# VH-VL binders against Protein FAM180B (FAM180B): the designs that were tried, part 1

Every score and structure here is a prediction.

Target 1, 160 residues: Protein FAM180B (FAM180B), of Homo sapiens (Human) (q6p0a1)
Amino acid sequence: TQPHAGQPMDSTSVGGGLQEPEAPEVMFELLWAGLELDVMGQLHIQDEELASTHPGRRLRLLLQHHVPSDLEGTEQWLQQLQDLRKGPPLSTWDFEHLLLTGLSCVYRLHAASEAEERGRWAQVFALLAQETLWDLCKGFCPQDRPPSLGSWASILDPFP
Positions, changes and structure headers below are counted from each chain's first letter, unless a header gives other numbers; antibody chains are not in Kabat numbers.
ipSAE, averaged over its two directions, is called F for ESMFold2-Fast, E for ESMFold2 and O for OpenDDE. V2 adds 0.75 times the mean of E and O to 0.25 times the DockQ between the complexes of E and O.
Where letters were taken out, [cut] stands.
The coordinates of atoms that the task and the answers printed are left out; those that the model quotes come from them. Centres of patches stay.

## First folded at step 9 (VH-VL; from c1 with light chain E52D S96H)

Design e8
Fold by ESMFold2, look of step 11:
Structure e8 (fold): chain C 160 residues (1-160), chain A 121 residues (1-121), chain B 110 residues (1-110)
Amino acid sequence: as target 1 above (160 residues)
Amino acid sequence: QVQLVESGGGVVQPGRSLRLSCAASGFTFSKYAMYWVRQAPGKGLEWVAVIWYDGSNKYYADSVKGRFTISRDNSKNTLYLQMNSLRTEDTAVYYCARHGYEGDRYLFDYWGQGTLVTVSS
Amino acid sequence: QSALTQPASVSGSPGQSITISCTGTSSDVGGRKYVSWYQQHPGKAPKLMIYDVSNRPSGVSNRFSGSKSGNTASLTISGLQSEDEADYYCQSYAGHNTYVFGGGTKLTVL
């Protein structure tokens, strides 16, 4: 007798489903393999074999088309997130976008050669991290605001 | 038409400094990473340095690290190579080269004609 | 700084096909798709002939082709002509914004 609990084949996430996040363990494996900023300022997956998989191609598209590539775009997105603080928790897609934007800031902070630019990226990263904490804490946090992060100077200068 | 024109080569004594320039035209200079590649007389090509499209990041071959500095002025469409503590083994034709059309190609699609640097006593 | 290994010279007669090899490591040629080939005539700047292992830029003859197997890339020139006499360099990307060239191959057309 055939069971009535058949699962569909795992090919339905390819089409127009960029808003559907990958399973957390898949995303972790992709990020563990490492990202790299190229000389044109775009993030990509270092491992070309992983980058060619369906989850890898999805991540590449998100990094190329939905994550801001410069400071001005990132600051604009941050302002929009701050306007949403009083609303419901972010959708899973918007939350993924927030996390990837924060990750992008870390790579750009690390790549920046001048202290002023490093400071600006560090500040934006710290604020994105605060938005992340705020969203995770909605309706559960004991206080009106999420915990404060440390000084941006500590983020800017990891070597004493 | 993409053009890259190097200048500033010449004869210099060991231990001295020299600054090379590369004037770019025919494309949006500020959108491209730029490279220096050198070729000693009768020898092969050797990558020297890269600078990112916005000047934010610079990387060097081990043979020149600490002595050479790549820089750019996007308002003047000009790439530079400051060469300090020159050695006789730095004698070469120095080429300015442009990063390929897409950011992940890692290739040199346009080259200048080069400028000769001779380091001798 | 690492160099990719190429034969010092190759030769062929007009109309023949020749192949130039370029051997690297798993961290450059073997593990990445970024292999380019450059032609350099005496006194001239190098010219890009092949990129991403096997692609030709516009304006490059279809007599030039590229391939890769393991840690070795190959440039093949079919229908050899006298103007093909030049030096040929392979180039790869070794990661972390580091670029490596082969030692060069002098092609002589007999």
Scores: ipSAE 0.011, ipTM 0.589, lowest interface PAE 8.8, mean pLDDT 81
Fold by OpenDDE, look of step 11:
Structure e8 (fold): chain C 160 residues (1-160), chain A 121 residues (1-121), chain B 110 residues (1-110)
Amino acid sequence: as target 1 above (160 residues)
Amino acid sequence: QVQLVESGGGVVQPGRSLRLSCAASGFTFSKYAMYWVRQAPGKGLEWVAVIWYDGSNKYYADSVKGRFTISRDNSKNTLYLQMNSLRTEDTAVYYCARHGYEGDRYLFDYWGQGTLVTVSS
Amino acid sequence: QSALTQPASVSGSPGQSITISCTGTSSDVGGRKYVSWYQQHPGKAPKLMIYDVSNRPSGVSNRFSGSKSGNTASLTISGLQSEDEADYYCQSYAGHNTYVFGGGTKLTVL
């Protein structure tokens, strides 16, 4: 009796309902208004009125359902990004997801009480930043090399 | 049924240490943040500490910061509160409480019956 | 942390409706929906009665309702019964991973 290999849940279906942000300025205002990590490791918009707006609701859904809530999920997303590195530029949605994941890493890094945990989030953040730069320079990078974060990467050294 | 059972309370002298335990059952312990809340005799409720579901983050009230340590063992479904440098003002019933899983809402949906800690000379 | 302000005591007769207020600031009750109410009988653990200003957990009587206006949350108990005699506490998330309770209100059923 061969064990039925569980069909990979088609991750494609969850992406359909999130309309593009109407105004990038509104998203910036939402982020500037403040985010907070809850005790379940989820990011939330602090201002409830702002969160109730259409852009706020969209951001809420992204933060709750698309942005990884743990290190393992973040590392998996990072791996997918790395696999896509040699491909075309990311879609607007995937790029937004990358940015929000990076933002999430910053909040988790600051919230972490233990040095080891901070170091792990810092490392993942640095790698996501590299992927961001790589994507932004696709078609423009000399010799297909992304720009180096240089000395900034050393500041994120988890083991000073 | 969700159950929380506190233990480890007792009478101690000022400056001594005590460790409280809270045994959880009837739910997946590792999926919930846990809290300690205390109540001094004849007084109101005071938030003491919180620990995230995976133990990665801990926060404390200013009144206990640097003296108390919250921890958990998810394999044993147990929450702990290590109390050091105890003071007379730490005299209270100590409750463990579960953070409810209702989206992004902060609430204590289940409480233990509490354990009494008395700090007296 | 500034405690939420509650009346020390409220009283009512059986069958009446009473309201307990909980006043905070714009940084807690006024700015967030994370307001909860707890009932506590003498020598018992607190019981969640209302969460997120107005939501009632399963098993809680429909006589209990919650509302908010500005920086004040309110718990209303309709059709007051002798079993409702207890201490009631409001609670709010105050931001920065902190929580605040009200001072508590003693409800007496006359």
Scores: ipSAE 0.232, ipTM 0.726, lowest interface PAE 1.8, mean pLDDT 84

## First folded at step 11 (VH-VL; from j2 with heavy chain L107M)

Design j5
Fold by OpenDDE, fold request of step 13:
Structure j5 (fold): chain C 160 residues (1-160), chain A 121 residues (1-121), chain B 110 residues (1-110)
Amino acid sequence: as target 1 above (160 residues)
Amino acid sequence: QVQLVESGGGVVQPGRSLRLSCAASGFTFSKYAMYWVRQAPGKGLEWVAVIWYDGSNKYYADSVKGRFTISRDNSKNTLYLQMNSLRTEDTAVYYCARHGYEGDRYMFDIWGQGTLVTVSS
Amino acid sequence: QSALTQPASVSGSPGQSITISCTGTSSDVGKRKYVSWYQQHPGKAPKLMIYDVSNRPSGVSNRFSGSKSGNTASLTISGLQSEDEADYYCQSYAGHNTYVFGGGTKLTVL
């Protein structure tokens, strides 16, 4: 009997509970409680009791299925964000996804034992931060340009 | 068949270096974090080092930190442990172990048979 | 990191049921998803017997079962057989992608 490769959980069944973001205060409490990066590059909520709550379960699903688990996936998401840069403000869901991905980068940067890996995550984080500023600036910035994070952010743009 | 095979063990003097290898077969090596675990004669199991699936991150037990280096070559399906400045207390059977996973459940599901390292004067 | 606490030895007669305890803290054993049990015969590598407190890998006898209460995980072996004589180690997550082992329990079949 071949060990059944865990069927990719049908993304459709997970979809219903993920559509409405939790209150920002609740998300803050969850994030403040602490996350942990495992050896497979997955972020987890440290407190299992908290993770078992409705908001915790939602966050867990986001972290497991939507937040990229590697640099390549993160770069792909970044590219999508850059493609959306000239469009309307991100949906609440996409913005949340952006923030969680940025947070993931911070954890990965901190966990990185090798300088090269740290550099790569730092670069991606900086670019995600820039995209965050772009999104926040939409409709609010008179110059239609977000403030620059500095010359280092422009040098690190892998997607000119 | 899923298998891990350690090699490179032997008898060495204190202060010398030794490199262990662990050859993986029967599974996609690059999808798993790998561990070194050692067992001193007549003692329990001790975690030694961890390397992530892509080799991006490494962690060490305090007892070996600064002396041992874990690495992997995913193209060769091989895990390594470079051991420098060996001490008598490093004498142990060294096991490589696969960090298995089922969803968010983790275990050491596959172990090699171990290789003996003896550090003696 | 402090090792998990196991009894040094347990014994039982063939056909009996025995339990091995593994006591940690809320920061290790409390993280349920990472508690595993390993069997080790003399001169052999450890073998996974239980993972995530109570899950049994394929090929492991149904005589082996795991449970947890508070900060104590337990391995139960029912219908004890001579081949069960071995060392048993519990393992738990210790944080920062590290694991801790118990001191091991020697099981003797009388």
Scores: ipSAE 0.409, ipTM 0.797, lowest interface PAE 1.4, mean pLDDT 87
Fold by ESMFold2, fold request of step 13:
Structure j5 (fold): chain C 160 residues (1-160), chain A 121 residues (1-121), chain B 110 residues (1-110)
Amino acid sequence: as target 1 above (160 residues)
Amino acid sequence: QVQLVESGGGVVQPGRSLRLSCAASGFTFSKYAMYWVRQAPGKGLEWVAVIWYDGSNKYYADSVKGRFTISRDNSKNTLYLQMNSLRTEDTAVYYCARHGYEGDRYMFDIWGQGTLVTVSS
Amino acid sequence: QSALTQPASVSGSPGQSITISCTGTSSDVGKRKYVSWYQQHPGKAPKLMIYDVSNRPSGVSNRFSGSKSGNTASLTISGLQSEDEADYYCQSYAGHNTYVFGGGTKLTVL
């Protein structure tokens, strides 16, 4: 979604649904408690007490329904992010989604038992990191000097 | 009707090999992780191995690691257990089981009837 | 790693309630909600009775219930019937694809 030039949006006055991201401190506490992949390829919160809280239930829903659980789904999400490169910065919701998808890749990389699968997840993670920098750059970089593939070439090596 | 049927059990000498099969029907096999669980005569249940829904990851109990190999063929709806270098302590009824999934659970919701493996000299 | 501890046997009279305990560690039973219970009649495959500590699969009698306190999970059978006579196993997930069963409890209906 691209806002019209010269029209600021009041993000503080339009919030209020379950789509609003949690504060970073709350998210850090949930992630510190620990996540684990199950045998169905789904991430979940290990600590039942934390998982039952409102922020824990929200994270579980995000992990279950919005974070891709396989390589193909992650690659499709990545393509969508690449299509948005020329648009405005991602919403806080979509940025949280991007970061959680990147985190998911780390868990899947760690869980992978074969080198080919590890290489594929590492490559996708590197591309998601590039998209994260690209989105951050929209607010901090000159429009005529976006991040280049050259700065990330070594990350795409399947055997770093 | 959801069903798991094991086959391939029998009597075998120590040091020999045996391959077990588990035929699945009534559900989308490729969406479920699968397990082997064994039970020695007169004893309790012991987890043996797990294979993820897509076959990407396989894990084993320490007692069988390096000797047993779990595998699956999702096009044939079949789970396998290759048992090499069998020992008398491997004598058991071998069950295949389906990972039960409703959210984030770790349970065995569907079990086969079991197939007996006897390792004796 | 440690196995789950169950009593070897438990008994009760028809109509009574009995409880079977399953004690693990803070890293499996204590911290996690992944405790399940299986009933096994002689010569038959195990049947899932309770999952996620306290949930009952469709088709399992509401006489079966589960709970957890600290590192101990419990299976309670109310209105005990002769058909409940069986072996009962608890099972937990201890992380890193490690799966543990209890040693089993033989329930005798007197």
Scores: ipSAE 0.006, ipTM 0.598, lowest interface PAE 9.0, mean pLDDT 80
Fold by ESMFold2, fold request of step 13:
Structure j5 (fold): chain C 160 residues (1-160), chain A 121 residues (1-121), chain B 110 residues (1-110)
Amino acid sequence: as target 1 above (160 residues)
Amino acid sequence: QVQLVESGGGVVQPGRSLRLSCAASGFTFSKYAMYWVRQAPGKGLEWVAVIWYDGSNKYYADSVKGRFTISRDNSKNTLYLQMNSLRTEDTAVYYCARHGYEGDRYMFDIWGQGTLVTVSS
Amino acid sequence: QSALTQPASVSGSPGQSITISCTGTSSDVGKRKYVSWYQQHPGKAPKLMIYDVSNRPSGVSNRFSGSKSGNTASLTISGLQSEDEADYYCQSYAGHNTYVFGGGTKLTVL
């Protein structure tokens, strides 16, 4: 998994400008190899030392309370996001929630042993990625333009 | 009240197959990951396999990979272990066990009584 | 796959405290807060006594306690009683969806 964080707003969304360089380095370590999916579908920070840092505690709360652990919960969140597509941009908190839910889907996709299950998670991930693109582009992108990813066209245009 | 009951153990020759069952009652089976753990006579516990709550993922100890298959039927509240190409070192009491509800990935909180599998010629 | 190291046996007299050690690696015991302990009486299924290093499930006596230091987890039984005579196993997550037990410790109450 390489969900490289290229979003400048994510690194500063909660704390503004960071004064200590250790916090960004801890976040890179967490993203790079620090998460595991347990048998109940919950993402955990695998290293207790990293989990005890300020960024680790914040990430733990987000994962524990707001990232769905199963397909049904993820689809329900996706539906709520789609209802908000025409509204204002998501709060920084909600945007982080969206990104972490997408990351959870990637872990679920890689963990799935059956092709049908992988396909369902891949589809949900693609739709979450679409919602991310729409939110990043609020006011700058055409609201009716479909993104790339061919499997999405039938959802965005029911009469292909 | 909460109970796991294994069955299907017996005596079998090397190279043959057996299928174990574990009947669950007293809890919502489909919400729990399930495990098989074995114990050779006079020996310690050895983890064998895990299956996720929805059956989506299965993992095995190296000693049984390719020979054993864990599965579940959530509509029947039953866990299974299909054991193929049995060897004498597979002789053990086989326990089914339940994973903890709140994501404690390292605990087996409910155990069955075990079923004995003996592989001998 | 990777075994946790436990002493083969320990013994104590009634009323004493005893400690059973469980030594793993930095990747399992040392790095994570996920160590469990199981008690097994002869002919019976194992019973969970401690989880997440130091937590007791409902119905487990407060005479049982757990701790961890570095790569070693410990189970301590205070006020030793004859019914504590059993085999004790530690267990941890070994990474990559795999699980390991210690070799077991036979506790004898003298």
Scores: ipSAE 0.006, ipTM 0.581, lowest interface PAE 9.4, mean pLDDT 78
Fold by OpenDDE, look of step 11:
Structure j5 (fold): chain C 160 residues (1-160), chain A 121 residues (1-121), chain B 110 residues (1-110)
Amino acid sequence: as target 1 above (160 residues)
Amino acid sequence: QVQLVESGGGVVQPGRSLRLSCAASGFTFSKYAMYWVRQAPGKGLEWVAVIWYDGSNKYYADSVKGRFTISRDNSKNTLYLQMNSLRTEDTAVYYCARHGYEGDRYMFDIWGQGTLVTVSS
Amino acid sequence: QSALTQPASVSGSPGQSITISCTGTSSDVGKRKYVSWYQQHPGKAPKLMIYDVSNRPSGVSNRFSGSKSGNTASLTISGLQSEDEADYYCQSYAGHNTYVFGGGTKLTVL
């Protein structure tokens, strides 16, 4: 009796309803209003009224369903980004996803009680930041070299 | 049946230590954050500590911070509360509670019957 | 963390409707999420009666309902019965992964 390989849940169907943010300014306001990491490791918008708005609902869906909730998922996303590094600039959606994943790492870094866990999140954050810079400089970077985060990477070294 | 069962309560002197346990059954323990809540005799409910579903993060009430340690063993479906430097004001029934969820809605949906801790001279 | 404010006691006759208030601030009850109500009989564990202001768990009587206005949440018990005599506690999310309880209300059925 061959074990039925669970059909990969077609991740494609949830993508259709996430319209592009109408205004980047609104997303900034949502982020500025504050996020909170709950005891289930999920990010939430603190202001319920704001969260109930159309942009708030969109952000909520992104944070809950698209942003990885653990280190392993984040590392997998990072690997995909690295694989895309030599390709064209990221789509607006993929770039937004990258930024939100980076933001998630910051919250997890601050929430982490153990030094080892903090160090792991800091490392992943630094790598995501590097991917962000790489994408932003696509077509502008001399010799296709990403800008070195240089001294900033040393500040994120969790091992004093 | 979904159930929580506390144990380890008793009578101790001030300054002593005690370890409480909460055995979970009837649900996937590792999918839920867990809380300790206490109730002093004839008083209201007081939040004590929380531990994340994977044990990665812990938070404490100011009244117990630095003295109590919450932990869990997901392989044993068991929650723990290590109580050190016990004080008379720590006298209470200690409940373990499951942090239930429906989407982004949270509640304490399952409670144990509690275990009594008495700190007296 | 400051406890939520509840009346110390309420009373009613069988068949009546009573309401228990729970007043907080804009940083706790003012947030529309995670207001819960618990019933506790003497010597028993708390039982969840209402969650997220107005939602009733399975197995809880439809006589129990919850509402909120501003920074005040309310538990209403209609058709009061003798078995409803208990302590009732409200709970709200207080931020930073913490919760706050009300001081409790003793309900007496006359």
Scores: ipSAE 0.335, ipTM 0.758, lowest interface PAE 1.6, mean pLDDT 86

Design j5
Fold by OpenDDE, fold request of step 13:
Structure j5 (fold): chain C 160 residues (1-160), chain A 121 residues (1-121), chain B 110 residues (1-110)
Amino acid sequence: as target 1 above (160 residues)
Amino acid sequence: QVQLVESGGGVVQPGRSLRLSCAASGFTFSKYAMYWVRQAPGKGLEWVAVIWYDGSNKYYADSVKGRFTISRDNSKNTLYLQMNSLRTEDTAVYYCARHGYEGDRYMFDIWGQGTLVTVSS
Amino acid sequence: QSALTQPASVSGSPGQSITISCTGTSSDVGKRKYVSWYQQHPGKAPKLMIYDVSNRPSGVSNRFSGSKSGNTASLTISGLQSEDEADYYCQSYAGHNTYVFGGGTKLTVL
């Protein structure tokens, strides 16, 4: 009897509850309550009761299915963002995804036990921050060019 | 068959070093975080160390921090525990355990048979 | 890390049902998805019996069941058999990628 490989949850069925963004205040409260990074690189809401709320469940789904669980996935997402840089502003959903991915990088950076791993996450975080600025400047900044964080990226080794 | 096999245990004097190995078979080793758990004679189970599936992160119990080093070679399907500055209190059967998962549900689903480490003067 | 609290020993007669409790805090046992139970016979490695409070792995007898109320998880063994005589350990997530074990419960079949 072959172990039933859990059918990949059809990404389409998870999509319905994720379409409406939560109020920023609610998201802030959820994030403030605390996240935790597991040994598989997955972020979780620490408070189970909070995670069981409608906003909590939404965030859980985002963290589980949309936020990359490793460096490679994060780099892939970063590449996509960079490819979108010359395009229109990000959708609310994509922007939220960018922010959550940035947050994930911070947790991973903090959790990293090896200097090399910390450095890699710091670099990716800095680049994501730069992409955030690019997006925010679209239509608002002179020449649509954000300030460069390049000099700050080199300083973001929080643990020299 | 999914299996973990520990080796490298033995009798050593305090202050000496020992390296344990855990050979994995029957599953994709690189997809699982791995743990060392020890059990002193007649005592309960104690978490010792964890290493992430890719080896990127390591954590240790306070009792072994600074003395023990967990590592893995995914190409060899092998988990290691380097134990330095061994103490009598480190005397235990050492188990390697696979951190299994089903979605966001976690468990130690596979255990080795353990290897005995005896630290005695 | 605060150890989970288990009774030191439990006993029962063949065919009876026994329950082993595991009490922790809201920060450990309160995280339902991380509570597991292990059986350990003398001189053997622990064997997973229950995970995520109440889920039974393949190959584990349906005589074993798990539940949780508040900060207390419970392992119930129904139809007690002589082969069930073993040590039982609960486990819970303790945060920061660490786990905590209970002190263990010795089950004696009378």
Scores: ipSAE 0.418, ipTM 0.801, lowest interface PAE 1.4, mean pLDDT 87
Fold by ESMFold2, fold request of step 13:
Order: structure tokens, then C-alpha cells, then sequence
Structure j5 (fold): chain C 160 residues (1-160), chain A 121 residues (1-121), chain B 110 residues (1-110)
């Protein structure tokens, strides 16, 4: 009978297919639960209960079918991203792929047993991070001042 | 016609070395992680080592770490186990095994028949 | 490292069902749900019977089933036959790229 102050209505909706990314809070919760590399180079959600949820199943499919599992595949994706630099900002879908691919590089550089391979993964990760900065800057940053990774290099060192 | 065949077992004295081989056929060897598992006579199974599909990473049981080296040659479809500083406790049948991928990250779906290593005086 | 605990032996009569237990910790069997079971006849290599707790590979009889409750996985064999007499091992991923087997259970068909 007496109205109360209402919560702001959320007018957004999230689709259930692979093209509809999950809300950032859901993605954060899945990544917080932890991922791990298996001996075949595939990233998996460690917590089976979370992996069985709708968002967990979506992330599993993304990791299994869309995130590259080796250097060659990652370098090919990086080249495609570099070809898109002068275009519009990445779709939410493609941006999610970029972030997941970067995360995959971090896991792989920590798993690599050879220093040269760790260096190659670190270099690819740095370039993916640069593409991320480029995309975040589209529409907001001066085009003649692209972001620099110089001050970030010490953060990427796997052996501090 | 998927097959794994171990070789290189035999009788050696403590402190000596052996190298085991595992020849793979009937599948694309370079797409699969590989394992060594051993079984002492009358005892249970013990995981020994794993090597990733591309040879990039290798992991060992504590009982063999520092003495055994797993390796692979993907151009020859062959898995190896170099066993140094052998002890009588290393006496076992040594199996190579293939890691299954789809839907199970930790199953050993194909096994060889094993090769016997006996370490005694 | 954590050992998986299995009974040393189990027995049953033809046509009956038996269950073999495999108890680990929350960090392997309990949390990860990556339990597999292997059958080994004397003088033979092990054979994969169950993976991912409850899945059967192609060619494995539906008399074999698996389940998990808490930190304990179970292999159930129904309709026991003489050829089921063998050693059975559970196996789990112990984290940090390490793998652990149970001590084995000898199944005797009476």
C-alpha cells in the first residue's frame, strides 16, 4: 500500500549464447575460483561445481574452442588483432577473447621449463597487453600517442 | 591399431643406468602427453613421470626426482626414460601410458605391456 | 604426498554386486572430480574402466559404474562374473602435476 524507494531497475539483459558475454562480476567469480593448465595445454576451471553452471559451461567452451593453446595459435590471433588496430573498438566478444588469451599466456609462461620459451610467452603477452591498451584507448585517447609498455616490463618478469 | 611397446629393461647392478624406450604407433604421438608408471613385483601402481605433448614440461614423482629424466622425440614417435643411479627399490615393471584428452585430463587410456627392470647384485 | 586408501580385498559371488571404495582428501578426490579406475589381471597391463568419476570408455561393460560422495569414490561391479577377478586401482590428480594411485584392491569371485 505505501510505496517505498525502489532500487534502480536494471534494464540490461544478458543472453545465454556464446556471443553474449557474461557480466563482469560473473566472469571475475569464475576466474577467482581458479584455472589450471593440463598436460595437453588446455585451461580448465578447477572447481567442478562452478564449471557445471551455465556461465562455467560457457567459459569452458571458450577456453576449449576459441582461446589458442600454443604459441603459434596465439601469435596468429595477435596478428589478427594488430590488423584491427585502426578499426572500431573490439566487440565485447572479441575483447573477452583478448583478455582470456592474455590470461592463458600468463599460465603458459609460468608452466614453461625453458627460459627461451618463457621469454617468447612473455613477449607475446606484452604485445597482447599493448593491444588491450590500444583497444581501451579507442575513442578516448589521442591517436598520435599510443600507449607504451616500457614502464610495465618489470611487472611481466617471471623471475623477480 | 593403437600400440605402445616398451623396451630397454633388463638386470643391472645398483648405481648403474638404463634407458627405456616406448615406441608409439597408430596415433598422432605429438598430440598426446605421455607417462611412465611402474609396478614393483607384487605391489601396486606408482606414477613415475609425465611429459607434455610438445616436451615443454616434465614432472616427476619425488621417489625418482633428480635420478630419472623423461624425454620424447616426436619425429620418431618415441618416449624415453633415462634412469640413473638405480636402486634396488627401482625394481619394477615399467609401463608407458598415453594421456587421454577429451573430457578427462587425467586418464591413462592406452598402456604398453611393460618392460621389467631388475636392480640387484 | 596424499595416498588414496582402498581396501586390500573384496569378495563376492557370481551374479552379486560389489563396491570398492577409494578415499582421498578434499584437495584431490573431494574437490577435483578427476577419479579414474583401472582393472589389472595377473601379468597384464592395467585397463581403464572408469574416468571422470562415473564415465565408461567405449568397450567397457555397463556392469561397471562409478560414483563419488565427499572424499570417497566408489567403483561398483554388478552381475559379478569370474573374469572380473582382478586387481582394481583408483587414481586421482594430486595437484601440482602429480598423480596418485590407491594401493589396489584384489577382487575375488567366490
Amino acid sequence: as target 1 above (160 residues)
Amino acid sequence: QVQLVESGGGVVQPGRSLRLSCAASGFTFSKYAMYWVRQAPGKGLEWVAVIWYDGSNKYYADSVKGRFTISRDNSKNTLYLQMNSLRTEDTAVYYCARHGYEGDRYMFDIWGQGTLVTVSS
Amino acid sequence: QSALTQPASVSGSPGQSITISCTGTSSDVGKRKYVSWYQQHPGKAPKLMIYDVSNRPSGVSNRFSGSKSGNTASLTISGLQSEDEADYYCQSYAGHNTYVFGGGTKLTVL
Scores: ipSAE 0.006, ipTM 0.580, lowest interface PAE 10.1, mean pLDDT 80

